# Ledger of designs, part 6: VH-VL binders against tRNA threonylcarbamoyladenosine biosynthesis protein TsaE (tsaE)

Target 1, 162 residues: tRNA threonylcarbamoyladenosine biosynthesis protein TsaE (tsaE), of Nostoc sp. (o52749)
Amino acid sequence: MTIDQMTIDQMTKIFLADKESTLNLGILLGETLTAGSVILLEGDLGAGKTTLVQGLGKGLSITEPIVSPTFTLINEYTEGRIPLYHLDLYRLEPQEVLSLNLEIYWEGIEIIPGIVAIEWSERMPYKPSTYINVLLTYGDEGSRQAEITPFNCTISDLIATK

## First folded at step 1 (VH-VL)

Design o02 (framework fv_oberotatug)
Fold by ESMFold2-Fast, scan of step 1:
Structure o02 (fold): chain C 162 residues (1-162), chain A 124 residues (1-124), chain B 107 residues (1-107)
Amino acid sequence: as target 1 above (162 residues)
Amino acid sequence: EVQLVESGGGLVKPGGSLRLSCAASGFTFSDAWMSWVRQAPGKGLEWVGRIKSKTDGGTTDYAAPVQGRFTISRDDSKNTLYLQMNSLKTEDTAVYYCTTEGRWELHPYYFDYWGQGTLVTVSS
Amino acid sequence: DVQMTQSPSSLSASVGDRVTITCRASQSISTYLSWYQQRPGKAPNLLIYAASSLQSGVPSRFSGSGSGTDFTLTISTLQPEDFATYYCQQSYSTLWTFGQGTKVEIK
């Protein structure tokens, strides 16, 4: 199988009519994903990446406001059912990402396992062995499309549980 | 059909400057990460540098031999990629290829489309 | 930077032969390895990505294997159009590096 065939066969496309739809997708993922899950978020500025992460937090029963970690790099939310680690690599070059030891957030050895959500994952010169890629793109009249592609896991089962 | 067409190559003296262009068609250029790869006569492939899409920061990365001498830029309104080469050396003599970076789930894996190349010869 | 070393630098083969080319990385790159074919006078063409995934349109006689530091490209039954130079490339670090190339020549 080629890259194009793998992407088409494994990818789930979801139409997101508005901001609430994006939030609800995040809620579903936050309710269904297990500790150690990594979500790689990509897409255009304003495409809803932060809204999706706010949904993840709500699905985890986190009540504190979830804000972009663009200037802090990492925001940790520990009040929910499992932790949420929200990263934004926008300010970093790929070489700088290598020095962050990001693997500690999904290895479950030094840090308590939770859901890891990484914005600007295009900056990563390496990927976790298991992750869910979420690409958010613009549609008409404020709509969006989410392309969800699992790597060494199955997202269809997670979506089906709700 | 994706097409990349390089131009601007030619003969230049050491210490001189030259600008290469790459005209892109058949895909959404503004979303693409673009690279330049060169090949000296009878030698192997050498990556020169990359430019990310503007939405991904528009940042550039360069191989050590060209850092500080070469500049990659893009004009999304003209679907054109540029390579500005300054302080040219004889070892910069090569065919220069314009390429797109392909991805598996947005991880760069390979160069999926290549132009035909344009020859740059640096000699006295 | 990750250094990529290919072996052999060149080999002579006949149509119908099985050809194996190897590529070694200076550090572990998992499966972030691609193979390219360059026919004389042409631009390179992608054959294999992710160490073992065959690019669409590439004949099934081409296969790749390996992970970590050691990789192989195999051509099971060499055809006339396969006389070319082959390059490996690592994508683990976004500062890309290629192997020096392996030239497959007519015996």
Scores: ipSAE 0.000, ipTM 0.480, lowest interface PAE 16.0, mean pLDDT 82

Design o03 (framework fv_oberotatug)
Fold by ESMFold2-Fast, scan of step 1:
Structure o03 (fold): chain C 162 residues (1-162), chain A 124 residues (1-124), chain B 107 residues (1-107)
Amino acid sequence: as target 1 above (162 residues)
Amino acid sequence: EVQLVESGGGLVKPGGSLRLSCAASGFTFSNAYMSWVRQAPGKGLEWVGRIKSKTEGGTTDYAAPVQGRFTISRDDSKNTLYLQMNSLKTEDTAVYYCTTGYSSSWYRDAFDYWGQGTLVTVSS
Amino acid sequence: DVQMTQSPSSLSASVGDRVTITCRASQDISRYLSWYQQRPGKAPNLLIYAASTLQSGVPSRFSGSGSGTDFTLTISTLQPEDFATYYCQQYNSYPRTFGQGTKVEIK
C-alpha cells in the first residue's frame, strides 16, 4: 500500500518514494503515538532510520536537531509533546548492554514515559514485551519501503483516543 | 545440541524448480533468524538470504542474484526452514547451507551453527 | 553492496608459523565482522565475531582485530588442524557479504 492509502492501524507495508516520504511517516508516528511506545528500527546503513527519527522529533514538536547517538549511545529530547529517547546499538558489544538497563525507558517507573526509538534493534539480546518493529529497505530509484509490525499490541493500543 | 540438517538437493535442468528443507533441533527455532548460504564447487561462500523470527515479522532479504527467483519460508510448528528455488540457472549450482546465529543472538548473522550442506546441480 | 576483499588469496605456511590474513570492507562496517574457518569437505565454523570476540571453544591462538574498514585475523602458532580456508563476513548491512577466502596450505 501507498502512503496516500494507509491508516495507522494497517501499516504493514508502506511505499516511500523519497526522503521526504520517510520523514513524513516519522511525523505521522510522532503525532499519533502515546507515551510508553517503543519503536525498534531495522535497516541497513543509509536506509532512512535517522530520517524516520528526525520525523518522529518533528511530529513531537521538538525544535532541536535530531542527531545519531553514536557517541552518547542515548540522546534524550525532553522539550516536545512527550519525550523522545533515541538509542543506537550499532557500536555496542554484548557486555555493554547490561549497563544500559534498557527496560527503564519503556517501564515508565523511574523515567518519564515517551517514545523510545532504538536503531540497530537487531543487536538487542532481548526485546520489550510490547513494541512496534519498523524495517526500512531500499527500493528502486531512491525509494524505500517501510514494513511496520506491531508485536503483542495493536497500533491503535498506543494511539491517544479522542 | 544444536543440529541443522539440509535435504532436497539434486540434479535439475535449467529453468527448473527445487525446494530445499532444513530440519532444526536443539534450540528454540521460532526465536531464530535463519539464513541460506551457498558455495559453488571450488569457490567461496555466498550469502543467499535470510528470514527473521515470526515475532519480528518473519520478513525476508535476498542477495541480488536470487531476488525474484528464490523464496525463503519457515514452518515453526515443524522446526523447518525452506528455500524454494525457481527459474534455476547453471550458476546456481552449489552446496546450500542452512545457518543460524542462535547462540550469538546479539549478532544474529554471526553464524555459529551450520548444517552439513546439500548439493544442487543445475545442468542438462 | 559492501564488498569484502581478503588478502592474500592463498599462502603457504609451516606448523609453528604466525599467520596473518587481512580483510577490507568497501565502506565502514564498525565491528560487525566475523571470521570463519572451513576445512576441506566440511561446513564452515565460526571463529571470531564482532571483529575481535573469540567464539566459545575456539583455541586462543586465533585472534581478530580492526574496526571500520580494515580487519586482521591472526593465528599465533599454526597447528596441523589449521590448514583450511578462512573467510571474513560483514553483517552491518544487507545483503550480508563474504570475502573471497584465503587458503592456508602446508609448505
Scores: ipSAE 0.000, ipTM 0.476, lowest interface PAE 15.3, mean pLDDT 82

Design o04 (framework fv_oberotatug)
Fold by ESMFold2-Fast, scan of step 1:
Structure o04 (fold): chain C 162 residues (1-162), chain A 124 residues (1-124), chain B 107 residues (1-107)
Amino acid sequence: as target 1 above (162 residues)
Amino acid sequence: EVQLVESGGGLVKPGGSLRLSCAASGFTFTNAWMSWVRQAPGKGLEWVGRIKSKTDGGTIDYAAPVQGRFTISRDDSKNTLYLQMNSLKTEDTAVYYCTTVRYYDFWSGYHDYWGQGTLVTVSS
Amino acid sequence: DVQMTQSPSSLSASVGDRVTITCRASQSISNYLSWYQQRPGKAPNLLIYGASSLQSGVPSRFSGSGSGTDFTLTISTLQPEDFATYYCQQSYNTPPTFGQGTKVEIK
């Protein structure tokens, strides 16, 4: 895997040549992010969303398969370095999301802090004060591009050390 | 609660055709990958094929023994999965199960919810 | 295709017994292995996914282990409702393939 990287303002743009490159980006994030990190996954999610989250799990040393929470809404993986909370809001309207009290997953009060990965984050009527937005788009011949934008945190150091 | 109800099974002559339906409720059908799995009387489970959600491209994969003879389709407006079976052989005699699919990537999956099945008997 | 072979094909056991069923893949499938239970005349039910993860609602007496090519399903204390046929299935490659089944019968 080779990553060709550009930083534009607060955004980092990464070329991902294949599925393995997308997995490896997830691994990098899973190895480096601290408990309480929230990742909001946006964009064309068909080809790459599950692969990136699977990488996150592998980077956390989670050995069980990471699957889409299509019917469960939330999948919790507690085996790894820190927990992974994987959410998919596709089935919900924004007003329904309010009843889920999603803030418990990043506040560190009621549940053990970990990495929170949220698909279909546009369904959220509110955002955490600190998060990383990942926009994933599908390219030609299986290639992809990731646009990573941190809010109230920096990830340039994470990218630079790998 | 997730429910899958198969219908359309019956007795058919070799070379005949039959269409199975699976009515789904209790989950967002449009987002789900769906599969057909069959079981010949007294035998084990055999995967027939899978159809992906529209969001994931709506592509369909078939097991080699049924490729070219069976067609899987879905109608998301009716929450219904279909299996069109043509050129039926005695070896196709089985209970056919409709299942939901949990997946790890674009190709693989396991079957978390199952219907009760519908029996297809192909005999002369 | 990945071939899945179960052993034994059948076994006889009594309520309270520890039962072990094995599944072997023809090539490495990592931990992409699921176990299903089928009671007579009923549809299959998912018990275990990812080789060792218990499906919600499944009793804790069921456990799975293994990786690569060799996998085990264990029932720690067999109950009357556990007399059934058990199937393994690989999810590593398409087509998904099932083992031939292991029938757990009353001794």
Scores: ipSAE 0.000, ipTM 0.483, lowest interface PAE 15.1, mean pLDDT 83

Design o05 (framework fv_oberotatug)
Fold by ESMFold2-Fast, scan of step 1:
Structure o05 (fold): chain C 162 residues (1-162), chain A 126 residues (1-126), chain B 107 residues (1-107)
Amino acid sequence: as target 1 above (162 residues)
Amino acid sequence: EVQLVESGGGLVKPGGSLRLSCAASGFSFSNAWMSWVRQAPGKGLEWVGRIKRKTDGGTTDYAAPVQGRFTISRDDSKNTLYLQMNSLKTEDTAVYYCTTDSPYYGSGSYEHFDYWGQGTLVTVSS
Amino acid sequence: DVQMTQSPSSLSASVGDRVTITCRASQSIRSYLSWYQQRPGKAPNLLIYAASSLQSGVPSRFSGSGSGTDFTLTISTLQPEDFATYYCQQSYSIPRTFGQGTKVEIK
């Protein structure tokens, strides 16, 4: 039910007691991140990556249901504060990911910038120049842990002032 | 109820060919990735290969021991998966199982399933 | 290829025993591990996916744990129908690979 934070250097570790805690972390990120943010979601299959993105949607005030894009590859949600682009690369090999030209979703040239959430970012043979890595792992009794690590940016570079 | 029924197994001589079929029912076959897994008599399970659904490109992957000799295909209109086996070797002797490879993701939640057929025996002997 | 190694290869147990089977991956597979049960003369059936998630319809006496390279399947109170061979399998990369199996036999 509550989020306990620990900061180690540039990394923030968060204990997540249950599914609702994972959803609430997503809500916090959705309320604070700015357009052009890229979140790379790593972690155990079934460890709550989709739940975290459902939280992102709620934090962005998206009212339509957020569903896993595992079979569609990408789902776009444009009704909220800023767009949410949700990708799941589980079903792809690295060479197939290279063909997708994923950079259009964070460059802000062809596509309106929003939050880009990529599940199974381990499949990517390349990464954006700036991103936030979120690693979800299983703990005891159905709990989880989130490790949030910004790369080539700080959290303050991506958080909008309310 | 999900069902996978393999057929086409039998006795074949080394260097021969055989085609296995797997009839699927009780789920959306055209939306599922499918695999073949084999088990030599008294031994463990060994993955043979997989085929993606048509919307994901219908591409195939194979384990090294069968690459170049085996071909996986599917006919979504008949809900049927195939394994074409060429240049058969004695070490290909095994029960061949048809199975679903990819997890099913419904309603924004992860729902894993892995359904297996009863298997069909392939014996490669002189 | 990711190699999966199970321990022990076989064990003898009595009804009511707690049984533990381990599985080790040659490299990190995070939690992309499933456990299967194969009863004599039958096809395998899925018990656990994502290292610790119980498949619907599978009795609660089965549980899985672990991540990265080390995984455990536990049967808390062995029943007569649990005498079978158990396999772990990684879903992290292609090719998919199985452990060699652990046979649970009656004492």
Scores: ipSAE 0.006, ipTM 0.558, lowest interface PAE 10.8, mean pLDDT 83

Design o07 (framework fv_oberotatug)
Fold by ESMFold2-Fast, scan of step 1:
Structure o07 (fold): chain C 162 residues (1-162), chain A 127 residues (1-127), chain B 107 residues (1-107)
Amino acid sequence: as target 1 above (162 residues)
Amino acid sequence: EVQLVESGGGLVKPGGSLRLSCAASGFTFSNAWMSWVRQAPGKGLEWVGRIKSKADGGTTDYAAPVQGRFTISRDDSKNTLYLQMNSLKTEDTAVYYCTTARGYSYGTEYYNWFDPWGQGTLVTVSS
Amino acid sequence: DVQMTQSPSSLSASVGDRVTITCRASQSISDYLSWYQQRPGKAPNLLIYAASSLQSGVPSRFSGSGSGTDFTLTISTLQPEDFATYYCQQSYRTPQTFGQGTKVEIK
């Protein structure tokens, strides 16, 4: 389940002129994605991954402030349309990630399924069978670009809504 | 031109306090993760801590020797990074460098490195 | 904390020599390793990031290799401006840690 197994023609590129554009992309994703969706967040340091997750929260109608899970590893927001589970795996080795039983967040058996947003997904020794990779990169003149690559799913409705 | 200029270094007695500043120019400071790295005279480099951009949560991390004594903060309206140093020890004597943490993703991997670096400001803690 | 150990701590070389510096991590850090050069009285400069990627503006005589725990910086043909101290640094885990440095001196 590495990026080497994906085809480039599944990728959608979205130009983001500023921070508001990044927030709005997050809002769109939060409004359109269904429970059980997993987003693997990648990007340049300082590229606004937290801004995207704050957008996810707004799109889900979460009123609680979205905060980085750097200290807690996992932050759960349950007051929106569906729950938001925000994870940051930076501090963990792959073998430590196995003990987190991350599958409970997307399989819908033990906990209410929602949107799962995972930073530092390279710490995962396995990936869900279905996920969306979102790569944020710096562009020209302070702009950013989002590259959205679905795996075993489709984003056709998402891109049609913009 | 991208520049980082540190200031505020000087001579302080053990137990004293000092505040360092780093003035940034030539890049979008508000988007950058910022770090402090120090170097004792004749010794190697030691990471002090970092602060993330506000967009990435604005959180701070510290090396164990300074945890609880040093505080990193930023003022994005002034493009300035700060290091508040309290309860200074003789072991804190060093040149303090301001740097940005730069990086990018490559597939499922993240890379970060320090570039650019300021010229440093000397802090001497002596009785 | 991830400990970074460099070898040798110092070496003497002549202009034109091939110089090799090694760096060993106390645990696997994949390729989250950078190399820095510090000339006397100056701030450090980035040479290599992601274990093997040459920073823009850095001469091609510098190269990096390795993954996991063992890493190497090579200077293929030493120039006068290369007499400096070199540091490796891991960013795989917080706190970020540097090697102790390798000083390259005139023979």
Scores: ipSAE 0.000, ipTM 0.491, lowest interface PAE 15.9, mean pLDDT 81

Design o08 (framework fv_oberotatug)
Fold by ESMFold2-Fast, scan of step 1:
Structure o08 (fold): chain C 162 residues (1-162), chain A 129 residues (1-129), chain B 107 residues (1-107)
Amino acid sequence: as target 1 above (162 residues)
Amino acid sequence: EVQLVESGGGLVKPGGSLRLSCAASGFTFSNVWMSWVRQAPGKGLEWVGRIKSKTDGGTTDYAAPVQGRFTISRDDSKNTLYLQMNSLKTEDTAVYYCTTDQRYYYDSSGYLGPYFDYWGQGTLVTVSS
Amino acid sequence: DVQMTQSPSSLSASVGDRVTITCRASQTISSYLSWYQQRPGKAPNLLIYAASSLESGVPSRFSGSGSGTDFTLTISTLQPEDFATYYCQQSYSTPWTFGQGTKVEIK
């Protein structure tokens, strides 16, 4: 990405006390994000990435359980307000990710636009032109923290919930 | 064909110890999370604890009634799951089943899952004099 | 802990009957519920996961429905091998808890 195409809002840090807090963050994102949004999820095993995606599904009014696509690479959920495309790059090398042509999920040309949520996005050798990065980390005493950084877009509604 | 075979059950006095084994075959044992579930005579099912695969950290979780007294371990080279039971109480009398622990998610989020898709035949542990 | 309550605790039925068993959670568990069958003297076996997903190899006469706190297992046409005890199990919050069981007895 070039500087001319990259606009970064302020990073937002959100304290997550428990599973319910992580689900609620996902619900907020699912209720507010528009079709064509891409969320890049980073964090270690157990940090709550999959729980956040469950929240996304709930915010989109998807009633079927959201299951990790670790072995399938992608799961598509089409029953909600807009589609949810859930990817998990855990088992892939960056070179293997190139062959997936992931851009079809956010370009809106061949596939109906929706929310794209990519777990283990640190495996991606390239990024979309606009996206929201969500880094989930363990905090002290069992808490978790979300660091939300928009790239070439804004999330003013989420910043207000600090 | 998936098979789980428990062994090691028997009669033990209160305060005693016993070790159960579960021999697994028909699948790649090292990749699978495993649980123990028990059933007291004439009663319902109760989850005892689980162990994650080595890749997912190899950590254990226990139900409150057994925390501090029971230890779950695995030997992936032998395709075997273990349950070490210490300080046994009469309330621990039950048939003990080993189960494969399928999760809705294949990461260590820990918030959801499991459902138990394969079960062994069970081994009876009786705690009395 | 999430308490799971099944209704009825037992029922009598004949081969060919339609049987329904209900399960209620003390708090919302979304669709993270499984159903198990246990024949007398045997280990449990999985019938349904995610409230409505039929496990591979399980006959289509079994179906599950529900979400939130109220769930139902239905056997559309009871067969001789279906006389067993049925358990629901929640997968939403640790510790994982089971209902008390519903015994389906021959009339």
Scores: ipSAE 0.000, ipTM 0.512, lowest interface PAE 12.2, mean pLDDT 83

Design o09 (framework fv_oberotatug)
Fold by ESMFold2-Fast, scan of step 1:
Structure o09 (fold): chain C 162 residues (1-162), chain A 125 residues (1-125), chain B 107 residues (1-107)
Amino acid sequence: as target 1 above (162 residues)
Amino acid sequence: EVQLVESGGGLVKPGGSLRLSCAASGFTFSKAWMSWVRQAPGKGLEWVGRIKSKTDGETTDYAAPVQGRFTISRDDSKNTLYLQMNSLKTEDTAVYYCTTHYGDYERGYYYFDYWGQGTLVTVSS
Amino acid sequence: DVQMTQSPSSLSASVGDRVTITCRASQSISSYLSWYQQRPGKAPNLLIYAASRLQSGVPSRFSGSGSGTDFTLTISTLQPEDFATYYCQQTYSTPRTFGQGTKVEIK
């Protein structure tokens, strides 16, 4: 159902040489994560957050194009292995986020569980009890770095991605 | 690199009007949320209001003391922010600062918050 | 509106001192708090955002902590250029509100 409940103190850093490397990281996550997983995406505009989510979609076998929901706030993709809920909080103040009742996307009561990917998660005044934080930063000559930190869960085999 | 230059301040009588401008450079102005903050002589900082980017609806918000009297607008073709001040009161006497509140979107800085040097508005009889 | 209260309103310190300034919000603002420094006759500059994140270019002697309603700004070893007025600001809701300021002055 969800990733094992375990708090760890380690962060995984992954060098991403190009856009395809970011896409491939997303594919790995989309293939391995279970329904109810929440990914909180942090990082600067242009750092590859949408590319990572496009990878998630490919890993879930979603065939429709995945675009940033900056304008729509939420895009739902239901054609894959499990649903993908892609949110972008860029346009919202933290107080406005409270009105979205985002917990319905990960609690599995009102909405079918899937992978929840939230861009601009810095806007969230609350966090799920279990989540994976992914921070994307700029590197040299078009490269990126991903810092993956699980909270109250364990991620297996992501360390194997060099 | 990032610059905000305020202008249009000066001396005005109570009940008068004044328009401030803020010329922006060094970032993608059209994507930025812009704010005005004022500071009365010897006093603390007071937020005046904000205007969102056009893609975020170009909506405006104001602090209670200025609501109904001040209007914030922007001209993205000129990279310029405006503050139209009407029905000015002596309590509006302050240095007015132009600020970016949600960062440099093109450079990807979420909390990049830059201030201009300010322009003095004096409202006296 | 969220009301922001700073303490103290002023303090006297010597170079090399550890200085702590506190800020209290009238309601929970999570970690949506920024700290600003204003030197006499100058515009404010951002020191800390998201309660604890140091703005690029700001010296590491500045640090922020806190969540919910109680926040602190710490200057670990006060330098001559740090004699200034410091303001907290909540970025949780509209309108944005500042604390009244804390003046750090020379003993």
Scores: ipSAE 0.014, ipTM 0.599, lowest interface PAE 7.2, mean pLDDT 84

Design o10 (framework fv_oberotatug)
Fold by ESMFold2-Fast, scan of step 1:
Structure o10 (fold): chain C 162 residues (1-162), chain A 123 residues (1-123), chain B 107 residues (1-107)
Amino acid sequence: as target 1 above (162 residues)
Amino acid sequence: EVQLVESGGGLVKPGGSLRLSCAASGFTFSYAWMSWVRQAPGKGLEWVGRIKSKTDGGTTDYAAPVQGRFTISRDDSKNTLYLQMNSLKTEDTAVYYCTTERGSYYLPAFDYWGQGTLVTVSS
Amino acid sequence: DVQMTQSPSSLSASVGDRVTITCRASQSISSHLSWYQQRPGKAPNLLIYAASSLQSGVPSRFSGSGSGTDFTLTISTLQPEDFATYYCQQSYSAPWTFGQGTKVEIK
């Protein structure tokens, strides 16, 4: 990996008062991110990762319900502005992830590029050269905090409009 | 070591109901995702549906041909998986297999299979 | 739904032969493919998952390859216990779908 490291001072922390705030952050990202964007979602089970992805779908104008990847670890949504590829690596070991050739989802060679949202990205033994890491943590009274760290890219415009 | 034993198959008339059971042993059933796969006589394999472990939400998923008619449930205290089949049709005639879907797989790799139980829907 | 087509539907072979079975998906499924063996009167058993990963306990004469739409199962040196029907299965998009099967028969 040749990805530039980000310092903690370059990380953006966003307070999310409730579920709707988490959804709205997802909507903003879905409206503004370009094809080939990869979002790596971290956080414990129930921390709002699926809610954020539901927001991504809404921001992309996807009208079909966004659900946890129930059958496969990949759900594809192609009706929106650009495709949404929703992955959940919760039950995978790192060596199993290598066999998936996940890079096809952001390379744009065989598969139409879209937004790739990967839950449990800590299971990945490798990462894209460019990605946005989003860590969701619990707060008080149903609140969450999102820690957004871009790697080899910038989201300053997105944060400025939030 | 790992064993899955299906039971409850038999002859039933169209529109009837039948409940299949799968007794599991040799592994920690409560953490396993479980599926039903069927095979019509002389035909290939067809996935019916699955149920996730309770720790993963305990949700169920079904193939379109059985959606709304079949219900999958589990009783972790008895290490038993169930398939409730309602409004049975002649095309539901098949050997029904209970199988484990081990959670460390990116795909529902069906690691262990029972011997199957035959369901015949005929008038 | 993703359609899986196997070829050939059946083949005749002798012990010691190299056997190749192919599976084609109606759309790209990445590496989300498993292979199963079903001996007459028995339940299926898993041979290969993720297109090329050999299941524990499965003999090394079995191998899988491919990605996208075209996949191959190879048995390098056919043994007597290998006379069976083989199925591919995609897990890329629900519902899970199987190929129609390839029967490997004694010559």
Scores: ipSAE 0.000, ipTM 0.512, lowest interface PAE 13.4, mean pLDDT 82

